# VH-VL binders against UPF0179 protein Maeo_1037: the designs that were tried, part 30

Target 1, 145 residues: UPF0179 protein Maeo_1037, of Methanococcus aeolicus (a6uvu3)
Amino acid sequence: MDKRITLIGSKIAKTGNEFIYCGVLEECSECRFKKICHDGLIVGKRYRIVSVRSAKHPCIAYGDGVKVIEVEPSNNFTILIESKKALEGLTLSHSDIQCNNILCKYYNLCHSEGMPEKYKIMELHEKIKCPKGNSLIKATVSTIN
Below, E stands for the ipSAE of ESMFold2; O stands for the ipSAE of OpenDDE; V2 stands for 0.75 times the mean of E and O plus 0.25 times the DockQ between their complexes.

## First folded at step 17 (VH-VL; framework fv_nezutatug)

Design v4 (from u6 with heavy chain Y105W; at its last look DockQ between E and O 0.73; V2 from the best seeds 0.00; counts 0 for: pae E 3.7 > 2)
Fold by OpenDDE, look of step 17:
Formats: C-alpha cells, structure tokens, sequence
Structure v4 (fold): chain C 145 residues (1-145), chain A 122 residues (1-122), chain B 107 residues (1-107)
C-alpha cells in the first residue's frame, strides 16, 4: 500500500479522518521539517489517516503542535451524481454538480474535493431530494488505478 | 559525532533530590531533536522518565510526573533531570538519550550516554 | 499505558542458530517499535526502528517485522557477539514503554 508518514495539526489528527493536502505554507518554506510534512503528499489529493502517534511536536505553523500520522490516499468517496449516470460498475469522469448554493447541506457531496479524474461507481445509495430539483443519487465511488 | 554524557552525584540520601546533567557534544540541542532520560534499576528493564524538546516543552512519565523536572541549558548544550523525594526504588543507572523524530520513520533512541549509577542510601 | 509483553525472558542458543524474540503490545501501535541490544555494563544500542528498518551499522543478520500488536526480532545466524539482552520499545503513546527484556545466553 502507498502509506505515507507526515505531520498534521494535533486537533485534527484522528484515525479515520480525511484531509486534502493543499501544499506548502509560506511559514513552512524554510522549515527544517518540510521534508517529512510535504514531500510525500500530492497537492489536491485526499488522504485518510490510518494511525496517529500521541506525541505532540512543536510546529511554527500550528500553535497547538503537530502529531505524526500515517496516511493513505483515499480510495473510496461518497458523492452525489446525476441519476441518469448512476450505474454500478460504470466508470465516469468526475465533474461537480453545477450548483453554487454553498448553504446546501449536500454542497460538499456535490462538490467533493480531492476527487480523482476518473472513478468507478461501486455502490448506489438513496436518491437525494435536491432543493433545486436536480435528479441526484448518492454513490460510493472508487479511484481508478 | 554526537555524544551524550551523564554527570552528577552517585549517592543520594532518601528524601533528597537527585540531580543529573547530560552534556551533549557534536550537536547543538537548540537545533532540534528530542532529548530523553531513561533509567534502569539493577537487574531490571528500562523505564522512560521524560523528555524535553529544543523548544523547552517537556513530557513526563505519569508515574513520576509529580517528582520529575527536566530542563535545558542551551548555552552549555546540556539538559538536566531532577527527581525529588527519592527512595531506594530510585536506585538505578540513569541514561540520557536522543530521539530522532525528523525522519518520520519511527522515534527511537539513536544515541545514548554511557549511563551514570545513582544509589539511594542512608 | 501500553504494555509491551516480551518473550521469551531468556533463551539459550548456539552460534549459528536462528533466534526469534517477540513483543506483543497491549493495543495497536502501528509500526512504532524499536529494538535494542544491551551488553553488561553498557547502554542499550539501537538495532531496529519503525518495526523493520535496520539501524545504520547493524549487521544484516538482524531483522524486524510486525505491525499492529505483534512484533518480532530475528537473528538469522547467531554470532558470538550477539549474546546480550534485547529490548523492544514502543513510541506510539506516552509514556514510552519497553519490553521486559530477553537475555540471550550461550547454550
């Protein structure tokens, strides 16, 4: 497996949590720990924390310190897709649902970050009643390797 | 090459404070790493006492926390251990050691001092 | 605290023998385990870290394996200088804890 070791803010360092790696912060550019924090991760990719060490280490970017974590690229995603495209086993190119209502409770499912370019629909779940009338269905999708 | 050396009195009376110093050479403790104290009772295993970062942050074994103080003097490139209210149970070989956590590939004690024997006796 | 249950407490072996020492953690600790060798009157010396990574300068006859709760140190072919006491150590959670030790003696 493509396991990586990195550091993350102590408050969000929990097994099972996921995060999108957004790249090197300005504060980190000259940090001697830059390698461990950044070299193994890809910008824009979603990672799942698989283990967390309890030690809290000092960090110039996080006042509460950071913890060492093991992460793996997320392989499965829960998203909303158009009902007309919903077929288990089908491979799709990812595209966000066209909607700008950021207050919608489904916004993150319609605009999931860190999605691969292509994915395979693994499981279909319930249809979602979209406030704007879009015909959507919840689906578990997996990265195409 | 990094070297650690423990120093302090080898004999301490009960109820007194044990005081040890670890002198580091070949590396400045102010630059990083994780500095630890470990002890070993005669014929027994190893017990972690506590640690200090280059930032001054400390971690202690809960079993000893109320009695232990670890500090650092960057000007002397030293860090110290104080253990108050000692008893015969505190008789041990005391080690200072360094932990490399920078690599991200596991924290382990990569460099150790030779150890100093401390006997608690009346 | 995380307990590291090391076994056996002692083992007698001969030069050339294959020796296996195990440590079981009381809870999952990923691969945050190190192994040390200690000779009488000396400080422990690191052998393995991150469960299976060989410390620089350590002979290749030493190896480590395991993840989660079960960990193993193996000496493929025992040499005279290998007779010592060995310890496992976890660094997953404070307080860091060691196994009870395994004394490897000459048969």
Amino acid sequence: as target 1 above (145 residues)
Amino acid sequence: QVQLQESGPGLVKPSQTLSLTCTVSGYSISEGYYWHWIRQHPGKGLEWIGSIYHTGSTDYNPSLKSLVTISADTSKNQFSLKLSSVTAADTAVYYCARVDWYSGWGDYFDYWGQGTTVTVSS
Amino acid sequence: DIQMTQSPSSVSASVGDRVTITCKASQGISSWVAWYQQKPGKAPEPLIYYASTLESGVPSRFSGSGSGTDFTLTISSLQPEDFATYYCQQANDFPWTFGQGTKLEIK
Scores: ipSAE 0.587, ipTM 0.853, lowest interface PAE 1.0, mean pLDDT 93
Fold by ESMFold2, look of step 17:
Structure v4 (fold): chain C 145 residues (1-145), chain A 122 residues (1-122), chain B 107 residues (1-107)
Amino acid sequence: as target 1 above (145 residues)
Amino acid sequence: QVQLQESGPGLVKPSQTLSLTCTVSGYSISEGYYWHWIRQHPGKGLEWIGSIYHTGSTDYNPSLKSLVTISADTSKNQFSLKLSSVTAADTAVYYCARVDWYSGWGDYFDYWGQGTTVTVSS
Amino acid sequence: DIQMTQSPSSVSASVGDRVTITCKASQGISSWVAWYQQKPGKAPEPLIYYASTLESGVPSRFSGSGSGTDFTLTISSLQPEDFATYYCQQANDFPWTFGQGTKLEIK
């Protein structure tokens, strides 16, 4: 199994939620729960919460306390890719789409947080009509790293 | 070596308050562990009563929550159970126990007291 | 409350036998199950936690498996000191709850 056990703030400890592990905070360097909270997690990697235990615990970094969760790597993303680069099975190097329209309804698919340096195209979906005229297609991709 | 020892009266009359104390030796209850009370009814299974963290945070079995109080005295290295308005149904062996975060995931009782028998009868 | 249904309630077995005890949760509890051994007149003692991890000092003839709702404790080759009552316990949600026990007796 590729499950990991960790702690997360009680307000966001909900099955199905995802987060990016950002590493050990300064407040946590001397924390007695450091091992449970941080062992087995990779900085920069995206995780999905698959179960939550109901017990709440005090935490120096989270004023509302934390809960024990089980997580698994979130390896699949939906993003927008230039249609000319999109072929199922291809491995591509990540390159941001040149667009700063933060009000665009597709913004988060063009600028996916936590995107790995390289990814493999698993499935192609529909093309999107980009307001700036870019030729873009939705794709499910998988991290290689 | 961690040792837990229950103490208190073995016989309590109906409607009175049951009061038990767990004395911990070989370890400080202030070290960030959770301290629990569990009981075992005659010829029946085990029932979790509640827990306390050394700073005073408590969790209680909802079936008992209006009747139960768990408290800690870190200066004596003790934690205590009070169960009010007892009936014959509260007759059981009472155990104190520890849950350890450092050698497990806070999900099981790694040390138990020997147990103390409490009978509720006139 | 999450109900833990344990079976069988009693097992009669001989030294050297393989024994299997099961525990079923009324809801999904992932792997948050522990197993305990209790001898007469004594408190329960932990055997297994997180469904399959042996507590330190527990003989390797004990093993645990399962996830979700169905869990198993196995003793691969029964020894004289293994005759006791066994309990499962869930720690997914409060209140923590126990199975009703399985008494393992000498045949």
Scores: ipSAE 0.352, ipTM 0.726, lowest interface PAE 3.7, mean pLDDT 84
ESMFold2 (binder alone), look of step 17: mean pLDDT 89; pTM 0.920

Design v5 (from u6 with heavy chain V99E, light chain V33L; at its last look DockQ between E and O 0.51; V2 from the best seeds 0.00; counts 0 for: pae E 6.3 > 2)
Fold by ESMFold2, look of step 17:
Structure v5 (fold): chain C 145 residues (1-145), chain A 122 residues (1-122), chain B 107 residues (1-107)
Amino acid sequence: as target 1 above (145 residues)
Amino acid sequence: QVQLQESGPGLVKPSQTLSLTCTVSGYSISEGYYWHWIRQHPGKGLEWIGSIYHTGSTDYNPSLKSLVTISADTSKNQFSLKLSSVTAADTAVYYCAREDWYSGYGDYFDYWGQGTTVTVSS
Amino acid sequence: DIQMTQSPSSVSASVGDRVTITCKASQGISSWLAWYQQKPGKAPEPLIYYASTLESGVPSRFSGSGSGTDFTLTISSLQPEDFATYYCQQANDFPWTFGQGTKLEIK
């Protein structure tokens, strides 16, 4: 397996959680954990936490401290797509859901950050009731090059 | 090669403060490892006492927290243990140790001192 | 605190024997467990970390297994230099805690 050891804020250090690595913070440039905290991860890449060490360490960047975690790359995430496009195994080009309702409870599923140019539908779930009347279905997708 | 050596008195009277020093050679303690004190009681039980990072950040065993102080002197490449108000229960072999981050997992001890025996007796 | 219970407390064995030592944690520690060997008059030395990863320079006759609460150290073919006391240590949460030890003696 393609595993890495790093540190992350204790509040989000839970097995199964995912994050996008955004690089070295200025506050961490002289940190005692710089070597393990930032080395070996690729900026912009999504990682899944597979193991968490419960011990908490103080960190300048995280007021609640940090925990040692083991991570692996992750390509999978959940989005809403138009029901007419939804077929398991199909590769689609990203297209915007036309909706500017930022207060919608589904907003983050319609506007998932880090969406690739293309994705593959791995699994279809339930249809949702869109307040604007769009015919949308929840899907697990994977990133494609 | 990294070496750790404990020094301090072998006999301490009850209620006094136990003071031990670990001298590190072959590596500068200012270069980013955790440095630990661990003791081994006569029944062969190992007990973690606490750790320090060279900038002064410490973690202590909660069972000893009010009694223990760990400090570092980077100019002498040393770190020290003070344990106050000792009793016969503090009789043990005391080790200093380095936590290994080279493996990428951390939190196990790759280099240990030889140990120094401390007896608490009147 | 996480209690580490080691068994057996001692083992008498002959050169060439297969020896198994167990370590149980009082709560789940995933695979955050290390094993140490300690010879008389010496400090412990690391053998295994992350439950099953062999420390550099440790002979392949040593192996570790387990996760969660139950862990095993196995010596597949005992050698004269393996007579020592063995300790497990959890590295999941503060305070770091050790098993009481298993003394491996020559029969």
Scores: ipSAE 0.090, ipTM 0.643, lowest interface PAE 6.3, mean pLDDT 81
Fold by OpenDDE, look of step 17:
Structure v5 (fold): chain C 145 residues (1-145), chain A 122 residues (1-122), chain B 107 residues (1-107)
Amino acid sequence: as target 1 above (145 residues)
Amino acid sequence: QVQLQESGPGLVKPSQTLSLTCTVSGYSISEGYYWHWIRQHPGKGLEWIGSIYHTGSTDYNPSLKSLVTISADTSKNQFSLKLSSVTAADTAVYYCAREDWYSGYGDYFDYWGQGTTVTVSS
Amino acid sequence: DIQMTQSPSSVSASVGDRVTITCKASQGISSWLAWYQQKPGKAPEPLIYYASTLESGVPSRFSGSGSGTDFTLTISSLQPEDFATYYCQQANDFPWTFGQGTKLEIK
């Protein structure tokens, strides 16, 4: 089973939300709940919240407290890929779109964090109009295990 | 081994305040976990009253919130329950218990006191 | 509040029988569900937590299953010491709530 238990800031603790686990904070190093928060997660991996307990617990890292959540590794991702690579069923090695415009509304789709090294294109969606003229298409991709 | 023991008067008059103390041994209440009060009316099920965290934060059953106060004395390794304005409906066996959630998977009342009977009567 | 409804309220069985008790939550509680056994004049004792994890020292004839809203406690082969009242408890949302109990009696 891939389900994990962890804690997350109360404001972002919502079923269906996703986050990238970034590792242990310095202030967490001596926390008695460090095990719950960190032992079951992998740095750089994206997780989906599958359930949230309503109880709020105090946390030195989160002023608004934290909530207990159940998470699973994200298996599906929505990203932009080059149109020339867009074929449903095709396995690709991940590479970000070469663009440094962080103000672009598509930036996160072009530079999605927590992506697996390889994925399978499951579904193609609409082409997007790239401000820099790149030929891109939105795609749902799945992790290959 | 963790042990909990309830103590206090077994008889309280209506409109008075019920006061109970839970003495914990084998574990310091200042080190973690949630510490709970739970009661059971004669022949009935279990009702959660409230809890206190090792930091001192409290949570109460909304149905009893205005009447309940839970506090802790770390120097004595005790936590207490005060229930004001009691009525016959407050006659019950009162339990103190520890909630284990340290592992993330073991969220349950792992240790209970033996319970103490409190009767509200004129 | 989350209501926990147990079924049946009482059950008569014989030693060696397979017994199943169900608990239904009024809303999804994931796996935040515990089972307790209570004998007359005694405090409840934990049997199962996180829906299916057996408490240390509890005989393997006890098992728990389910997630979401429907949960089950099973005793594979009833022993004399198993006759008691059983409670489920949700730990998903405050206030913590218990089922009304299932009294397991000797047939």
Scores: ipSAE 0.382, ipTM 0.806, lowest interface PAE 1.7, mean pLDDT 93
ESMFold2 (binder alone), look of step 17: mean pLDDT 90; pTM 0.930

Design v6 (from u6 with heavy chain Y53W; at its last look DockQ between E and O 0.71; V2 from the best seeds 0.00; counts 0 for: pae E 5.4 > 2)
Fold by OpenDDE, look of step 17:
Parts: C-alpha cells; sequence; structure tokens
Structure v6 (fold): chain C 145 residues (1-145), chain A 122 residues (1-122), chain B 107 residues (1-107)
C-alpha cells in the first residue's frame, strides 16, 4: 500500500491510531524535519499509524517530542448514514449529517473528518437512536479508489 | 566529507573510568544528526552503547545505562563516552558513528570512525 | 530487547556464487533494518538500509528484502572483495541491536 514516513507527537504515536493531517504550521517552516513531517501527507486526509519507532526528537510543536511513524491512508471508516441510503455495496458521495449538536455522543460519527468524496458501503451495523429523531444507521465504508 | 575519529587511552585498569572522544570533521555536530557509540568485543559481534542528539538529548543501552555518560562539545565538534567501573568485559574496539535521521529512512550508521581498541587489564 | 537472529553463522562460497543471509527479529520491526559489511581490522560499512535500499556506492549485486520479522541480504554473484563478516541491525526500538554476524569465507 501507499506507506508514508512522518513524525508525530510521541504521546499519540501508537500503532493503530489514526489522525487527520492538518498541514504545515508556521513554526515548522524552518524546521529541518519539515520534509519528513509534511511532504508525504495530504491535508484533510486521515492516516493510520502502522508502525512506531522508539527514537524521540525534540519538537517545537510537541512538547514531549516526536517519533517516526509509518502511516497509510485510512481505507475504512465507521460513520452514521441516513437509513434510506443504507445499502451494502452502494457507492455514495459523502455528506455530513445535518446537525450542530456538538455535545451529542454521535457527533463525530455524523461529522467524520478526513472522509473521501465517495465511498462504498461495506457493512451495515445497528440503527442509532438519534436524539433529534434522524433515522440513522452505523456503517463501515471504504474509500473508492 | 564527513569523518569521525576516536581517541583516548588504549589501556584502562579495572574499576576505573574509560573515557573516549570522537572528533567529527566535515560536518558540525551542532547542526544535526544522531551521534552514537558502538563497541565490539574481540571476536564478537557489535553492541550499541548509546547516542546523543545534536540537541544534547541522550539514549543509552539499558544494560550499560548506569555506567555510561555521553556528552558533546560543540565548540570542539566532539562528543565523548565515559564508562565507569570497567571490567575485562569492557575490553573492545570502540566505534563512534553517525546516523542520518532527517530523511526518515536513515536509521543506520552511515559514517563510522576507524575504531579504537581499549583493553581493561590490571 | 529485540533479538536479531542471524543465520548462518558462517558460510563458505566461491566466486560467482549466490549467497543469502537471513535475520529474524524477535518481534515486528517493519523495515527498520540495515546491513553492514566488516572486514578484519576495519569498521563496519553500510550496505543496505530500510531493509532494501542500497547505500550509495554499494554494488548492485547486493540487495536486501523483507519486512516485519524476516529479512534477507543477498549477494547475487560473489566477488573476491565480498569475503567478510556481515551484520544486520534493527533501529526500531532501543536498544538498537545487531545480529550475531555471518562470516563469509572462501570455499
Amino acid sequence: as target 1 above (145 residues)
Amino acid sequence: QVQLQESGPGLVKPSQTLSLTCTVSGYSISEGYYWHWIRQHPGKGLEWIGSIWHTGSTDYNPSLKSLVTISADTSKNQFSLKLSSVTAADTAVYYCARVDWYSGYGDYFDYWGQGTTVTVSS
Amino acid sequence: DIQMTQSPSSVSASVGDRVTITCKASQGISSWVAWYQQKPGKAPEPLIYYASTLESGVPSRFSGSGSGTDFTLTISSLQPEDFATYYCQQANDFPWTFGQGTKLEIK
């Protein structure tokens, strides 16, 4: 797969963790590690950490330093979709659930970051009882390549 | 061209402190990279001792941590190794080496010193 | 510590032979493996890093492969200057560790 090398804060550098790459910080502009940290990643894309090395380097952005990791673009996502669109094997264009209740426990599933423009529904899970009455269902979706 | 050269006494008595210095030329150690000490007992394999970043941060082999100190003198473009309470088991060829960490793929020793033999004997 | 079990300990071969040396890590270490060549009285010299990337200036007859726990150094056609001791090394976790070495001798 499309494996990339980058650096990430030591405390979140764990195999299996995922993160959204948000781009270059101003304080990174003159950093000698700028290339390894940023050149191989795409802003807004979600990546999964596949390996972590133990060596730690100081970083202006991370007080606890950074570690070298190998990452791959996330291919699978767990999200909530409207029940009327829920069909395994179906390809959908992504759109967030229209809801601004950030205190809802399902908010991140309704507004998943780093989602591809299009995805394929791979597996349907349980229906979710939406506090606002939306008919939603949990689904595993995969990136369309 | 980057060059590393070990220096120090070739003979140390038991219980004394082994002290070695690595002089780097062709590159300023203050600018970056990861600087290491490795040793090789006669007829044996290689053992990683420890390292120091250009920032001064150090990492040590746990088997030697309590006895090892690695430091750097940027004014002399040198970094040093001190190993206290030496025994015959510390008799070895000692190497200093560099690791290129900036590429992300360079966690290997790309430049080595020639090595210096240290014998621990009464 | 991560153990790098290198095999064989020694191998006798002839010029022109294909030689394979293996290292097995005690746990998954991705591709963070390097290979070195050491001749008597000399410091080790790097051959391969990141499991399969050839160090600059190293002849193309040297190659590395592997990922996870099993790694291989291959010399496609042995040359007279290749008789030496070879070591693998992992840099995934501290302490960094080396294989026991493989002495490549003339048959």
Scores: ipSAE 0.568, ipTM 0.848, lowest interface PAE 1.1, mean pLDDT 93
Fold by ESMFold2, look of step 17:
Structure v6 (fold): chain C 145 residues (1-145), chain A 122 residues (1-122), chain B 107 residues (1-107)
Amino acid sequence: as target 1 above (145 residues)
Amino acid sequence: QVQLQESGPGLVKPSQTLSLTCTVSGYSISEGYYWHWIRQHPGKGLEWIGSIWHTGSTDYNPSLKSLVTISADTSKNQFSLKLSSVTAADTAVYYCARVDWYSGYGDYFDYWGQGTTVTVSS
Amino acid sequence: DIQMTQSPSSVSASVGDRVTITCKASQGISSWVAWYQQKPGKAPEPLIYYASTLESGVPSRFSGSGSGTDFTLTISSLQPEDFATYYCQQANDFPWTFGQGTKLEIK
């Protein structure tokens, strides 16, 4: 198993949670924990927490402390897709939703950054009410290698 | 080179407070992350007592409830254990130890003192 | 509290033997296990952390394996200096707990 070990704020350290690694903050450039906290992580990559140690350790950047976690890369995305195309297990080609309403509360689910050309539908969730009348359903999808 | 050395009385009477001091050399405890006390009962395994962070924050084994106090004196580069209301069951070899967070995949004790034997007896 | 149960309690072996010591956790702890060697009259010394990673300076005849609840420490070819007591320790949840030890004796 190719797991990576890192630190994360205690409030979000829960098995199954995912996060996008955004890089070393300026405040952390001289931090004594920099190696364990940041080494081996790729900026912009999504990671899934697969194990959490219960001990909380002090951290200047996290007032409630940090926990040691094991992570693995995650290629899963939550997106909105057209309900008519949605069937669990189906592989679809990526197709952007034609909507420029950047103030929409679903905007990021319709325009997910980093979507690959093809994806597999892993799980279907609730249908949402699109302000423009599109028939959309929330889905968990996985990238295709 | 990090070295830890326990000191304190080897004999303590029941109901009194056991007080031990760990002197650290080769490394400043204010630059370390946390420091631990561990004991080994006669003919038995090891028991973690508690720890103190360089910030002064402490963690204690719940089995010792409110009987334990761990403190630090950064000017002397020392940290100390007080265990109140001792009984014969507290007779053990007491170790101070360090956890290395810089290279560690988990909390494991990379440096230990030599240990000091404490006997609780009238 | 997570209980760590070591087996066997003692092992009699000869120089050159392969020795395996096991440690079982009362609940899943991923790979958060360390192993220690303790000589008579001395403090424990770390051997293995994160189930299988050797501490610096530890001979390669020592190895660790396991994940979840079942862990092993193996000495591939026993040397005279390896006669000692061995402890496992879980680092998954507070309080940190140790196995009761395995004494490795000369046969």
Scores: ipSAE 0.195, ipTM 0.672, lowest interface PAE 5.4, mean pLDDT 81
ESMFold2 (binder alone), look of step 17: mean pLDDT 89; pTM 0.919

## First folded at step 18 (VH-VL; framework fv_nezutatug)

Design x1 (from u6 with heavy chain D59Y; at its last look DockQ between E and O 0.50; V2 from the best seeds 0.00; counts 0 for: pae E 6.3 > 2)
Fold by ESMFold2, look of step 18:
Structure x1 (fold): chain C 145 residues (1-145), chain A 122 residues (1-122), chain B 107 residues (1-107)
Amino acid sequence: as target 1 above (145 residues)
Amino acid sequence: QVQLQESGPGLVKPSQTLSLTCTVSGYSISEGYYWHWIRQHPGKGLEWIGSIYHTGSTYYNPSLKSLVTISADTSKNQFSLKLSSVTAADTAVYYCARVDWYSGYGDYFDYWGQGTTVTVSS
Amino acid sequence: DIQMTQSPSSVSASVGDRVTITCKASQGISSWVAWYQQKPGKAPEPLIYYASTLESGVPSRFSGSGSGTDFTLTISSLQPEDFATYYCQQANDFPWTFGQGTKLEIK
């Protein structure tokens, strides 16, 4: 599928990060950025960031500004899971990490809305420093159809 | 309807400071966009010098960073370039230009001034 | 810095010819490439951005392609007004950098 261009908060604008597109926010309905932020994205679809431009721009929805990114639909998901549950090849039931910090740069990896009920761990990556002290590891997972 | 026009001296002596001004019409520089300086060397092509955002933030080519200052005067709707300690290598056509963040991808210069030739005599 | 290398440095061609100009980046830049046309004594004018999207008002005989490191500008049937110098520019990371230019000459 063709790559698409959009904007995302500067804290989470990093190659490899993923998000689910949830639609146009009320704050953005009359925003000059609306077309570039939202055109070509499908509500409920998961996207992976594949490139990030370095310039940061102001945005009402993101207090730290936004960056221009390229995205593509994700065939696999990158998420954070508890390190003690993480072994490559395991199938796990999805559960959300309890955290209310929506501005965290890892928010979309911890709160992956639209995740399938179960997933298989394909690859484990680095552990991360969670601000709340959770022991989390980044993992590539695939949906279990 | 956006127009950019460079102005400043065409001849500068070595070791002096080059000062150029870009006058913008058809849009207020304090309301948005990135405003840039680019130069074109005889035979060497185009080189991005730096930019200023409407909040006053500046970005400079690292190769020129210690020599370059870009500033804005919103009361005159102008932004300016100062390049210190010039040499013959700074002889070029200097352009001011805009990047449209709000209506485009923000990845190319959509409006350019006509250019002003600056010669640094040896 | 990301180096942009254009090829060829110059091209001689006739009205009606198809011309291809290439630009190679020193590292992957996805599709963050723009192309400009510059006529003597004039500022560059944008033709293409995001590797393949034509700027509004640019004739459809211009096209761009490529992703990653290798990019191409194609003019499908040259017109007299197309004889100019063409530059590519990357917009992936600061500092934004340009290719050295390709001069398209008549004959």
Scores: ipSAE 0.067, ipTM 0.630, lowest interface PAE 6.3, mean pLDDT 81
Fold by OpenDDE, look of step 18:
Structure x1 (fold): chain C 145 residues (1-145), chain A 122 residues (1-122), chain B 107 residues (1-107)
Amino acid sequence: as target 1 above (145 residues)
Amino acid sequence: QVQLQESGPGLVKPSQTLSLTCTVSGYSISEGYYWHWIRQHPGKGLEWIGSIYHTGSTYYNPSLKSLVTISADTSKNQFSLKLSSVTAADTAVYYCARVDWYSGYGDYFDYWGQGTTVTVSS
Amino acid sequence: DIQMTQSPSSVSASVGDRVTITCKASQGISSWVAWYQQKPGKAPEPLIYYASTLESGVPSRFSGSGSGTDFTLTISSLQPEDFATYYCQQANDFPWTFGQGTKLEIK
């Protein structure tokens, strides 16, 4: 239960949504709400929205305004891993699949953002037919605490 | 110290418009926070009327939206309430209050006016 | 609208007693709940915000707990000055709504 309070664009402020915190924008540098928006979050980390307040507040960075949200660090991730590394219960250091085909439908699974440095394979899913011939398998992984 | 004070007529005739003003001291309404009106009918609970941000953004209770207008005058550090077509049901103590929005950790009414009684009567 | 069902409507207690007031939200509202104390002829005063955070200057005998739909205000040891009416309030969604109130009377 590591809840943090922050603000996010109103259009993406939905319970269950996840986002990666990318840091302070230039527009936010002098904002009085900089503390609430940024100080509680870690750059590069993925967060899950667990609560959304309905009120929309003006923001110079978001034209549609922002909403107050409660977030928790994401602990579970769905990614593609090399089949040779695919073993439930195994701890791995994260590394992206080496592929630069951004048009591939699996690109995001091969290059998942906000991944922890190390994770544990919790569940293996189906094998994926990689267009480049990589032997990949879909897996649910969890952050190691 | 932040202080809020309501002002306006204590008696309003039915069908007329109730007008109240909240004067804020010790803090500039232009610096943020949301400014609210709440009322309490005699012997009853609290009813939220609406709020305003200094930029002009307003939120109203849907039950009163068609009759309520809240405005702000930053030059006077005041915000006002207008309630049209009043009836006996609008007889209440009216409070203005500030919501602590700055911290983000739980919006609540941190400062209240002393309240002003408004009676709707012929 | 989110309804805040507060209970009991009234309670009689003695100095030194432990008193608990509950508030149930009609839907999940996380921790966006505040508690207020109101004495006759006076404006409400904040006691607790964000469900469990004590307002500055409020005695430590007051505490708040809960998350989601069920919330409680507790006075661990009732003092003479605590006899008043208490209200919960949700700030999750507009319109903001209050509980019906709990009148705490001396037994």
Scores: ipSAE 0.569, ipTM 0.848, lowest interface PAE 1.1, mean pLDDT 93
ESMFold2 (binder alone), look of step 18: mean pLDDT 89; pTM 0.921

